# VHH binders against q9lxz3, part 32

Target 1, 367 residues: q9lxz3
Amino acid sequence: MVTRRRSKKKKKTKRKKQSSKEKEKYQTFINLPCDLLQLVISRLPLKDNIRASAVCKTWHEACVSLRVIHTSPWLIYFSKTDDSYELYDPSMQKNCNLHFPELSGFRVCYSKDGWLLMYNPNSYQLLFFNPFTRDCVPMPTLWMAYDQRMAFSCAPTSTSCLLFTVTSVTWNYITIKTYFANAKEWKTSVFKNRLQRNFNTFEQIVFSNGVFYCLTNTGCLALFDPSLNYWNVLPGRPPKRPGSNGCFMTEHQGEIFLIYMYRHMNPTVLKLDLTSFEWAERKTLGGLTIYASALSSESRAEQQKQSGIWNCLCLSVFHGFKRTCIYYKVDEESEVCFKWKKQNPYENIWIMPPLNLIDLPLFDHRI
Key: E = the ipSAE of ESMFold2; O = the ipSAE of OpenDDE; V2 = 0.75 times the mean of E and O plus 0.25 times the DockQ between their complexes.

## First folded at step 15 (VHH; framework vhh_7z1x_3)

Design v5 (at its last look DockQ between E and O 0.03; V2 from the best seeds 0.00; counts 0 for: pae E 13.7 > 2, framework grips, placed apart)
Fold by ESMFold2, look of step 15:
Structure v5 (fold): chain B 367 residues (1-367), chain A 120 residues (1-120)
Amino acid sequence: as target 1 above (367 residues)
Amino acid sequence: QVQLVETGGGLVQPGGSLRLSCTASGFTFSSYAMNWVRQAPGKGLEWLSGISGSGGRTSYADSVKGRFTISRDNAKNTLYLQMNSLQPDDTAVYFCARESGYVEYTFDYWGQGTQVTVSS
């Protein structure tokens, strides 16, 4: 029998945006200078942005690009007692209740680029699921322990998509399994265990700049570089142990952050110095908003929004029976907590909505 | 150093009853909400029941309402689960879980679990 510990874990979803050169390529149909078009579009309310996007291909690209820059992540709640699902947009304070019968028996593992990685522990099935389009991409089966974490590098529609998990940690060795798009089977790699102790609990995994960063329950940070098939344990442990009491790890533009929560104390935000591998406390987010859950995290360099959600930590509960979301402003040492009345076990994860929300069935379902 | 130790699992015939116990040490037991969860072979974790630190508030998953009863004895630092009308679908490892006192609605400590098997 394996003893299980449950803790809050967060994963980061990569933001995707169109390049400025591609927008310039589509300007051939319009006499207006691009900078004037963008100025006009940037002053439109969302409703008028959508109307303007129907004018021509060039206007559509400009409108969509500006629109998605201001879109915030959504929080998905998964009931652990039935197949109910709730999407929540905290910036607009809107909910969408959904039923996904294709996910019956599955649990969520990771979220990135608008996709969920789902696992059925009875059948050992893995699949990617996009809750906004309902697209499914099945993966080869794999047995996973309940506390085993799995992550992926990018959307499964990319030929570069790579799945990653640590399958075992022994006294002397660490075993890693990877799956690269369209392979016939999982690839197994074995490395010398440099953790010095058998820490077979990796509580947080993020993918950043081609590398998987893995945090253990004792604060040890490991790195897997799939392009080099290289594993190493990094120096510079955080000053406090993450434990099972709550931690979150996230990535923003190549920077790695940890958020520690302790009983009777406010959250502590740490940033990894990628040169020295030392952790430094941050006393301000400097305009950055971090959306963190136990299995995923998203981040944005937000400007002021009508929702009032900017420059803060948006934290959610993993594996509880009461839903909550905590909004914590590090600069002010203040928090606001929202709790739902529903009393059932759940898991949750942050996910980035697709570029064109208004035309999707899920967005219109409530109106 | 928090410890949770489950006991009372075993083999039982369909329709039978079983009482699980969870003995807590290393913390002020009466200050924490406690929960029972289970994991059937090859399945994810299923929350079953929760009880407040005082014992005055209880909640149950729909799958076990009317069959299972959660209780606690704060003088003995012990959590209980009375399971009646057991069926083969109740076969699982049953875990005692402590709700976090800082980060609400998380479970920060778990026992090693006790096996319950329902078969004829």
Scores: ipSAE 0.000, ipTM 0.202, lowest interface PAE 13.7, mean pLDDT 71
Fold by OpenDDE, look of step 15:
Formats: C-alpha cells, structure tokens, sequence
Structure v5 (fold): chain B 367 residues (1-367), chain A 120 residues (1-120)
C-alpha cells in the first residue's frame, strides 16, 4: 500500500507590490483654467505678456486677447514740482509714471498725433517730444509770450508738418510765424488786425484741410492758410454761452467742433458750418468721440458701441470735477467718471499712444 | 420712470415776477440736487441756479443773482424758481434738470420746459 505523498506545491503568490507611482500631477501653468490664466496674464506687463504668448497656443491666444490695442488717447499729466510725467489710460484705468529730465524747464504748447510740442521760455528752445519713445525733434528757437498758443498740423516725422503761432497782436497788425518741416527758418507774415478791440488771446487752434483755425477768448474765429499766406477773420461767432467756464476746439475729418464747459451744466457741442461759418449746436456726435483738452485736438470715429465711449466727450478738464476724467455721453446726457489727477488745463493733455506699445518701457514693472 | 414737469411760465411785463415749479416723480427727490436752466431763442443753454437735495445749499449764475431764488419742497417733490425783476432778456424756455448724483454739475434728466416771455 504505497502511500503516494501528494507534494502540495505551495504556489508562492508573488504579491506584485503595485508601487502606485502616484503620478504627482505636476500642475503646470499650462493646465490652468482659462479664467485663471486670463487673470494671471491680465496682471502681466506688456513685455511679459509678449513673452508669455510664446509659451503655447493657449497662452498665446489668451495673451493676444488681453493685449489692449490702445486705440484711444491717453492723458498725460505734467508735474509742477518735478520733471515727472504721468500717463493715464482711462480705458484700463492704468497709470504710468515717467521721468524726463531732458524736458526740465519746458512747458507743453500743443499735442497731436502722439507728439508734444515743448517750449522753454528761458532758453526759447522749441522741440517735439514723443513721451512714448522719448524721441526729440528740435526746432529753431522762437521767442513767444507765456500765454501764446501754438499748433502743428501733423507728426513731425512727416515732411508735411507745419507749425503755426501768432507772435504779436497789436491794434494795427497781427504777426504770424510758421515753420515748415524742411525749412531753415521761421516764416513771418504780417496782416492787418481786424479782430475786435476786446481781443486778448487765442485760446484754441486747430488744423484742418491745410488751414489753421484760431479761436479767440472772445469767440472770434480766424483762419490762416499757409499755402496762400492768407489771414482772415470769419464773421460767424459761436452763440454766447453764459456761464461757460471754458471751451475746447477739435477737428475731425474736416469738421470743426467747439465744446463749451459749464460749472453747473452739461457740456455743449457746436459744429462749424464751413460754408456759412456759423456754429450749430449738436445733440449727437454721430458715433464720434471727442477727447478734449486745452492744448490738444483728438477725436475718434467709432463703428461700434463696444467701448462704451460711443458719442462721448472725453474731458480732461471740467470745472467742479475733482480728480476725475469725465466721459460725457452726448446722446444720453449721461456721464462716466474715471479717477484722475487734479484738473488743470495746462497740466493735463490728451495724447495718442502708439499702436504698438510692445516696445515701450513705460509700464513701471514696480507695480 | 423719472419725470420732471415744469409749470408756471407765461407772459409777463418787464419788472414783473413769475414763479416756476417743477414737479418730480419716479425717484427719491430729496436725494438729488436740482437745477434750473434756460434757453433763449437762438441762444445756447444757460445754467441759472442749483439747489442741493436737502435744500441747504444754493447757487446762482451772476446773470440772475439777486433776482431769482431757487427753493424746493421735498414733501411735495417740487422745485421752485422765484423770478423777480424780469427783463426782456429773460425770455426763454426754462428747464428743470436733475443732477446725476455721480458727479456734480452733470444732469441726467430734464423737463420739457416752460416758456417765459417778458414783453411790454
């Protein structure tokens, strides 16, 4: 009876220790929710935005979408105490502090097309300055009174750039000086004074279709045609606006507008009829936005109400408004306010930013 | 809906007096500053006078100072303009306007106006 010893082969069940490699999901910034990504990108300076746009397609799209093409004018503030300047984007409510020691002693005379015309009353130096690029274009020296107004036709980078000023007004004569971009010297023209006896100063000057329009503090409008060397005082006067505490004149595509400001009243807009030279009140701007300041003429035609500044007067100076930039909707007779510096017609000016702000060192990374 | 309705206009002789009223509805009247503005024929708008919501503060244009008096009755939701020593140059449509309350000296609602004619 051969007892067959059944050898129980103990199957050693090798418990494969599945090392659960916890894949540490390295949360990469690439996997950020879109909203969070946008939030992060929105806080990046433009330079870093551009850098971030190179990371991946998703980041690129987010970065580009947040790149605000500044199509609207900025405000520039000139400090009285130092050579510091502040740029303000009302649309984004962003400030940028700049320092231009090269402009020490200079005052702003006019702003157009992203350029400042700067004058030093001590040295009689005149120059164009671009606050965004810091480019300077010197002009021939010119003596002018402190209250004298100047204007120019377009950016000094254009060969068609023309400067205009009235250097003297006497009982009998008006002296006009013009400078053409390729000229060596100022051209002087003298005309008989046909202005009213109560004339004190030219308050507003704009260039339109080859002609400088000059508005006096008394509401008289004069024109100067440089090509014809022609000066004329126009018969039309804007309607008297009792209670007005200031006015701005602007030009858009050949149309000239006058904005009156009041202490206790909404602004009034007048449009000049260039045929009759009469001023008519406008209750609508037809999609136009006017950026009004004492020493600038800026306007934009908007195709869509997208920016909320459709048919608006953007006012850098408005009596009674403290530390506020006012966007007045003409059609709705309503306003939107943005926090800004103290209102001063000589300290706050609208200025057009360049289309491409990418290379501008302007945004103090210190924020 | 916000409504402002001016009344009290009419024909008056030089040196005469009128009292304009503006009845407000559709908002808390006492919470808003109110103003009078006029527009003469062929002329622009002219601000005349303003009064704070409580009535404690008033202001006047130089052209009407000493002659016109602004007041309000918040219980009646009514703004008033007492006009004395009226002159032909005071001939205009007179409007009451509500300040927006967001910033001073801006108006968001206007009445239809009431005609005041000063003539001999």
Amino acid sequence: as target 1 above (367 residues)
Amino acid sequence: QVQLVETGGGLVQPGGSLRLSCTASGFTFSSYAMNWVRQAPGKGLEWLSGISGSGGRTSYADSVKGRFTISRDNAKNTLYLQMNSLQPDDTAVYFCARESGYVEYTFDYWGQGTQVTVSS
Scores: ipSAE 0.000, ipTM 0.273, lowest interface PAE 13.4, mean pLDDT 81
ESMFold2 (binder alone), look of step 15: mean pLDDT 91; pTM 0.922

Design v6 (at its last look DockQ between E and O 0.05; V2 from the best seeds 0.00; counts 0 for: pae E 13.2 > 2, placed apart)
Fold by OpenDDE, look of step 15:
Structure v6 (fold): chain B 367 residues (1-367), chain A 125 residues (1-125)
Amino acid sequence: as target 1 above (367 residues)
Amino acid sequence: QVQLVETGGGLVQPGGSLRLSCTASGFTFSSYAMNWVRQAPGKGLEWLSGISGSGGRTSYADSVKGRFTISRDNAKNTLYLQMNSLQPDDTAVYFCARDTTISGTWYVEYTFDYWGQGTQVTVSS
């Protein structure tokens, strides 16, 4: 009776240690604290900011919040070699390169309110161009418009936009042409020339309270009222020191300023008395900052004295034959100079950027 | 290619006269304001005079006003500078320069995109 000892094979239940796959919490940048996200985004150029804003809602909000409302004018340079334009924000010290092949052959005549007046001297074409949006508003052709300065009253998107130029100055007569927004043709007005023979070259034009003020190279001031179709030459001349190497005229809230530049002297600021039509030197700008260039003069009141640009002239000029942009503090009689590229500062133009920089074409950061 | 070539320089006695010419090529000459600039030995550039594309507008530095006359012949693509009553201080290399703006910039020497090679003017007894 062979008692078959049934060896109970103890089934060792190998407890499969479920290796808890530690879900590597891919710390997705999506969960970055808002402060850190903002810090990272703050270091991004605008182009990358825009790209980052497309990642998620949180990033979008952070990106938008860091998009500084640029309230200060930018500098624009027009390339001599190609159809490229360089925009510079002095406040942020940022550059943007833009290419506008549609402006081939065109030259800038004037800048105001973020728009460029562009003229082609070969085709006689005239147009408004917004370098930020690439919007273009064509105008009727104008023959020989490059002989005189041109100016416009406001952005061409406004129905109140008026373009002004002097097309002819003869011994006897001055011919003015104006173009109203949506007009079919130029309006021509002819007035008796009351300017002296040597004083009939207009160097600066500004629009203020419905009137175009035109300054000659000799300091004669004329005004044109489009509403009245009225032209007058004012008797007053700005006091000018010897050795001036340029002037800029600007308007702010009905006040007209004239800046004279000197090679070896500090600039002088004059303000026009609209009652007496006399110029008086100003040692203060009352919180105003003036951005002046040959074909554009922008101005703004600073909201906070702490910005360091209170009572300041921002000028694209030659200083001691050095190509520089300068910030001149009028009250302190001090200046800060910086170089902006190898270009002639006088070829640069101040331009107001849009409030919403989102509409800016992709900053080609190929710097 | 844009080219500017100055001619007419030379030696002249004090009180004498000289006429400089600048021949332009490679662009529509009448579409650009033109300028004369000079550089004396050891000195910086000095703007002298400018003229609009059509020739209807002219400007002069105080240093040459009444003595120098700028003109142009657009049919010949030529800019001129008539210099009268020359003085030793007028000794310099004279350049013609094309203005970058349609309206011209009348105050400074460096607002130009193209320059000639220059022509030497020497005023000496």
Scores: ipSAE 0.007, ipTM 0.381, lowest interface PAE 8.7, mean pLDDT 79
Fold by ESMFold2, look of step 15:
Structure v6 (fold): chain B 367 residues (1-367), chain A 125 residues (1-125)
Amino acid sequence: as target 1 above (367 residues)
Amino acid sequence: QVQLVETGGGLVQPGGSLRLSCTASGFTFSSYAMNWVRQAPGKGLEWLSGISGSGGRTSYADSVKGRFTISRDNAKNTLYLQMNSLQPDDTAVYFCARDTTISGTWYVEYTFDYWGQGTQVTVSS
């Protein structure tokens, strides 16, 4: 008789679904072939893409797939004086100021996959924050030095999320702390220090293909393989960087890039050769667009040539005395500027918005 | 002791030209980007132009692009500003400024740590 009750429930559910389809007016577009639907959707600005995604499951899937390809990272800035943060979309030149008192006293440690790792040095609280959804995921407390860098492997919603930091460097030893999701405590590991003695700190950390790559302030590259609990120093060094005023490191599909920043010149992009571990300058990004900030970088591959930004290195910097968001064409030594006068560009962080924008506090909820 | 000394200012007629020089001492000149900045009477500071340590890359404010040329001679520890097509609005004290080298910090908004005493440029007839 369980079968009969399931039959009634299925019939009620089927009737409900068919009734909803009958309420939708002008349904002839719902059945378009996939290629034609993608053409129609590709002509829509983001706002209209979101509205179209509510039509049916087929349209939703098409809109979301094109949304990921067409959306670009945003900039975030945390106020120094109150409990607010600002999100800015340079492509639409639109901002949103958001109040969130639960982050009082926190600073940003790392950004990746639309998440920020946040630390309160007074309470030793550590948490993940998604500024688009406002979700928080607390982590076990940890004391961190003021200049200590911490990174994570993937979004905290994954059971594979791993946090990583280098806590101590002595003449002979390097101490590493790691944390897997749902562990009871941080794991501490100690390794022989094989770095040259002229370095002071790790400046950049990225996760790629299961490994953390760590760049020192002197250009030495080390790696940590968490699956093997293995640490070593790699042989290659970036070429000399005359006149640079900073660097960034980022990852895309297993490839590692280093970006030297210059106040008065276009940046230089280097790519790591994963066989020799030597760095080579890139004269083109091959359709890849890289968005760089000090804490982490977002990237995307070129997949279509619709009007917009592609094959560029995008930076939030000062250019002269102007606050700006600068897009560099590496192979043409040219720039496109988007002004953001309200905030110090060096304090802005690139972050990728989530695939489903309907649930964001930034959008009209009537859709 | 870092020192920057500007010379070459003076009085010119509208449409005229001047070449400013800035002699540097007390530091490795070729390691630093250098800049020209001016201050008109009763106005704030205006950045004009910058040049990399090697001299290979330059940048200009829109107000002077095409009229002013920055250059440097690292063998003589000297920074130059060639100013052409001068107009009365170019009347100002012109300063040579050493750019800061920012390593490992992204929060500093101030870019110039040493300045010359300035040289007066007056455009009138």
Scores: ipSAE 0.000, ipTM 0.198, lowest interface PAE 13.2, mean pLDDT 71
ESMFold2 (binder alone), look of step 15: mean pLDDT 86; pTM 0.873

## First folded at step 17 (VHH; framework vhh_7z1x_3)

Design w1 (at its last look DockQ between E and O 0.04; V2 from the best seeds 0.00; counts 0 for: pae E 16.4 > 2, placed apart)
Fold by ESMFold2, look of step 17:
Structure w1 (fold): chain B 367 residues (1-367), chain A 122 residues (1-122)
Amino acid sequence: as target 1 above (367 residues)
Amino acid sequence: QVQLVETGGGLVQPGGSLRLSCTASGFTFSSYAMDWVRQAPGKGLEWLSGISGSGGRTSYADSVKGRFTISRDNAKNTLYLQMNSLQPDDTAVYFCARETGSSYVEYIFDYWGQGTQVTVSS
C-alpha cells in the first residue's frame, strides 16, 4: 500500500526591508488572529486552500489542519486513440489528463474503492490499477470469455481482497474462479446450475457483507458466499425484467440497490429486502446519492446541502446514446444535464479518489 | 494492432438493398461482440445492431428492426449488415464497432472502423 507522498512546504522568502508603514500593513495582513484565519480558510475550495498554504508557515499549518475534503466520485475516461486517460471531478469542474502506456490494450472489468481491475484480452494479463496513485498490482493470468464479468471485494492493498468470476455455465453446472490475495493460483469451484436455461449471462456483480450478489440478464439473483464456498439462486425477481438498456447495481452499508434505465424513461430505483429477497421500488433516496456507471457503481450519503449535487442518481448515460452525464433527482422526477466527454457516455466510469489528494504526484502542490 | 475495415457502401435508390462487410484483424474475432453504428450528416451516432461473439444473440434498434440483419462469419473474421428497404433517412456513414467485452449496459465500443458511406437518393 505505498503511494509516493509529496508534501512540499515552501521556504520562507527572504524579504528586503520595506518602509515601516508598508511593512506594518504587510505583517498585519499575514498575521491575522487564529480564529479569523480559520474562518477565512474554512470557506476556501480545495484548490484555493492549497494555494493559500503556500503563503507562510502559519497559513500552511492552518490550511492543512482545516482541510475537510468532501470526497465524491470522479469520472475516468480511457482514450481510444492513445495511451491516455482523463479524470474529471464534477463537483469542482476540474480535469486531469494523464498518460500511462503500460495499460495499452487493457480494458476495465470492475471498479471499487478507488481501484480498477484491468484486463488485456489479447495477452490474458490481469491487474489492479489506481489511476490517482498510478499503482499497479498484477494478478495471475486468466482467460476470460467475452461478456464474462469479474469483480473484487475490496482494495488489493488489503489482505482480505478476493476476486470472483463465473467462467462457464453449462446445462448442469456453473464454474467459478476465485483468487484470494497472496494465493499461489486461482481456485476453481463447480456448482449445480439452478438457473433457467444455459444461456443466462451475469450483468451485475456486487460484494456486500462478505458475499457476492450476481444478477443475470434474465433478472435472476444469485449469491456466492466465499467463506462457505456456497452458491445458490435466490427466489426474488425485480418487478421489471432488465432490458437492452441494461441496469446498474450497487451497495451501500449492506443495502443493495438496483437501477433500471430504459431509453426515454425515468430511471427506477429498487432496494433488495435481505430477509425475503424481494425488490421494492424506492420513490426517494432519503439523502443518498448514487453514482452509476457501466462497470460499477459508487454510492455516497450526503446529508447537507452544498454547492454540488446531492440526493440524486448520478448517471453516466441517459436515453440511449445521449452524449452527456446527468444528475437525476428521484424525488422531483427531474434531470440536470452537464457536458462531460461528448463521446460514448458508457465509457465513463465513476471512481472514488483517495483522501489527502494533495500528497499525490498527479497535482502540483501549488494548484 | 486491432483493425476494422468496412466495405460495401454506395449509392442506392429508395427501396433498394445493400450489404456491408467489416473485416477484422489483430484480435480473436470470435471472442468479441460486434455492432453497427451510423452517423447521418449533422446528426449524432445511432446504434443499429449488435451480435454476440458466437453469433447466437442479436439485437436491433427499432428504426431498423425487420429491415436490417446482422450476421458474422467467424472463420473469415467478417461482420455483415444486410440492409433492405432502404429509405432516404438511412443515408449515413456506417461504422463497424467492437464491444469492450462488457455486457453491463448498452454498448461500450473500444475500436471503430473508418466507416463506409451509404447514400439513398430520393
Scores: ipSAE 0.000, ipTM 0.157, lowest interface PAE 16.4, mean pLDDT 73
Fold by OpenDDE, look of step 17:
Structure w1 (fold): chain B 367 residues (1-367), chain A 122 residues (1-122)
Amino acid sequence: as target 1 above (367 residues)
Amino acid sequence: QVQLVETGGGLVQPGGSLRLSCTASGFTFSSYAMDWVRQAPGKGLEWLSGISGSGGRTSYADSVKGRFTISRDNAKNTLYLQMNSLQPDDTAVYFCARETGSSYVEYIFDYWGQGTQVTVSS
């Protein structure tokens, strides 16, 4: 009777080993690590990406995440001779030519949230323009000086969109104009001029947390709170070394950064302390990439991308006839790049592309 | 038409003095603040001095403070810059500029003169 029990135990152990080997064979592509899946999907054309997104939830998520191809700002170059616009993606090193005859005679004033503020000096027309959708939002006319700076707070699709500009600085008074989205008229505010008497021009304007920060060429920082209709000039000046040939100011998540460019040294980065209103030099960008242009700048907190463009200052440059970008690594004692020169402020500007570029016929796949 | 015409420039020895004049026309002179700016060869524009419309307030750049004096005669529609203790570094084209009440261009100047050359040389 004892012999029959041994045979049954051996059969159970063989069945369990066979079932574990059969389970190993069905390692379907469904169980690919997310990184590998993304790598595979990244090589798929859009058509196949769409197909792949139907496979499973994990694939869908991976596919959609990769459809967001362009998370970095693009450069728009404005032709001086024609109504042509060149879009440049520095991450992909791709160019696209656009034509906007409707913007004939217009110059760029500012860029934010994927929108351009455009001005026609002949007709005094202002409009918001989305180069990706070709949407236009007009506003009341305004005479603007050539060097007058203007900024807006957010996309004009928002009811909270506010335009800001200083229209006049006299010995005694500063005149500010603001325009709320869908308003009929510009609001004018006049304040006593408290700026230092030293050839002050406003060269950089950024909006942060309900306040416009305005930097003069002399390093004076002024604040305008539209909600309070309040204007103030801060006493502090950013440390500036001799030989500066330009500056850029940008905002990131409520923080204000100022970059000074130099002819013979690497750029310096300053951060504004919003409590003391003092500028402190930063040795690192803290993971930020700053895309800087004369009229506006964009900032991104980017993780190490394959493009190698992270934690750096990105600037447009002309090398002969070629438009390109240069990158300054702030954290690395890199060699001084002498290639950057002050340019016409209206020649180029950074713009955020939309997340869904799929529908944009913009990329001539012929390159 | 608004016009600004600078005069009084010339060659002067180091340590010498020169008085520049700017004659204004085409606007109510006393209603505008006026400034002096200079541009040295190969250099950018440098603000020197400003004066209020009434002439009651004046300001100076550190580079010229104590040496230059801005003044105006509203009856004559004329802006002045008295320059004393001139140095070779003061060699430049000197411009008078009107501050704008309606527009913003660099320290809000809407009109400039043609400039007058000042050369300080031994």
Scores: ipSAE 0.006, ipTM 0.253, lowest interface PAE 9.9, mean pLDDT 83
ESMFold2 (binder alone), look of step 17: mean pLDDT 88; pTM 0.888

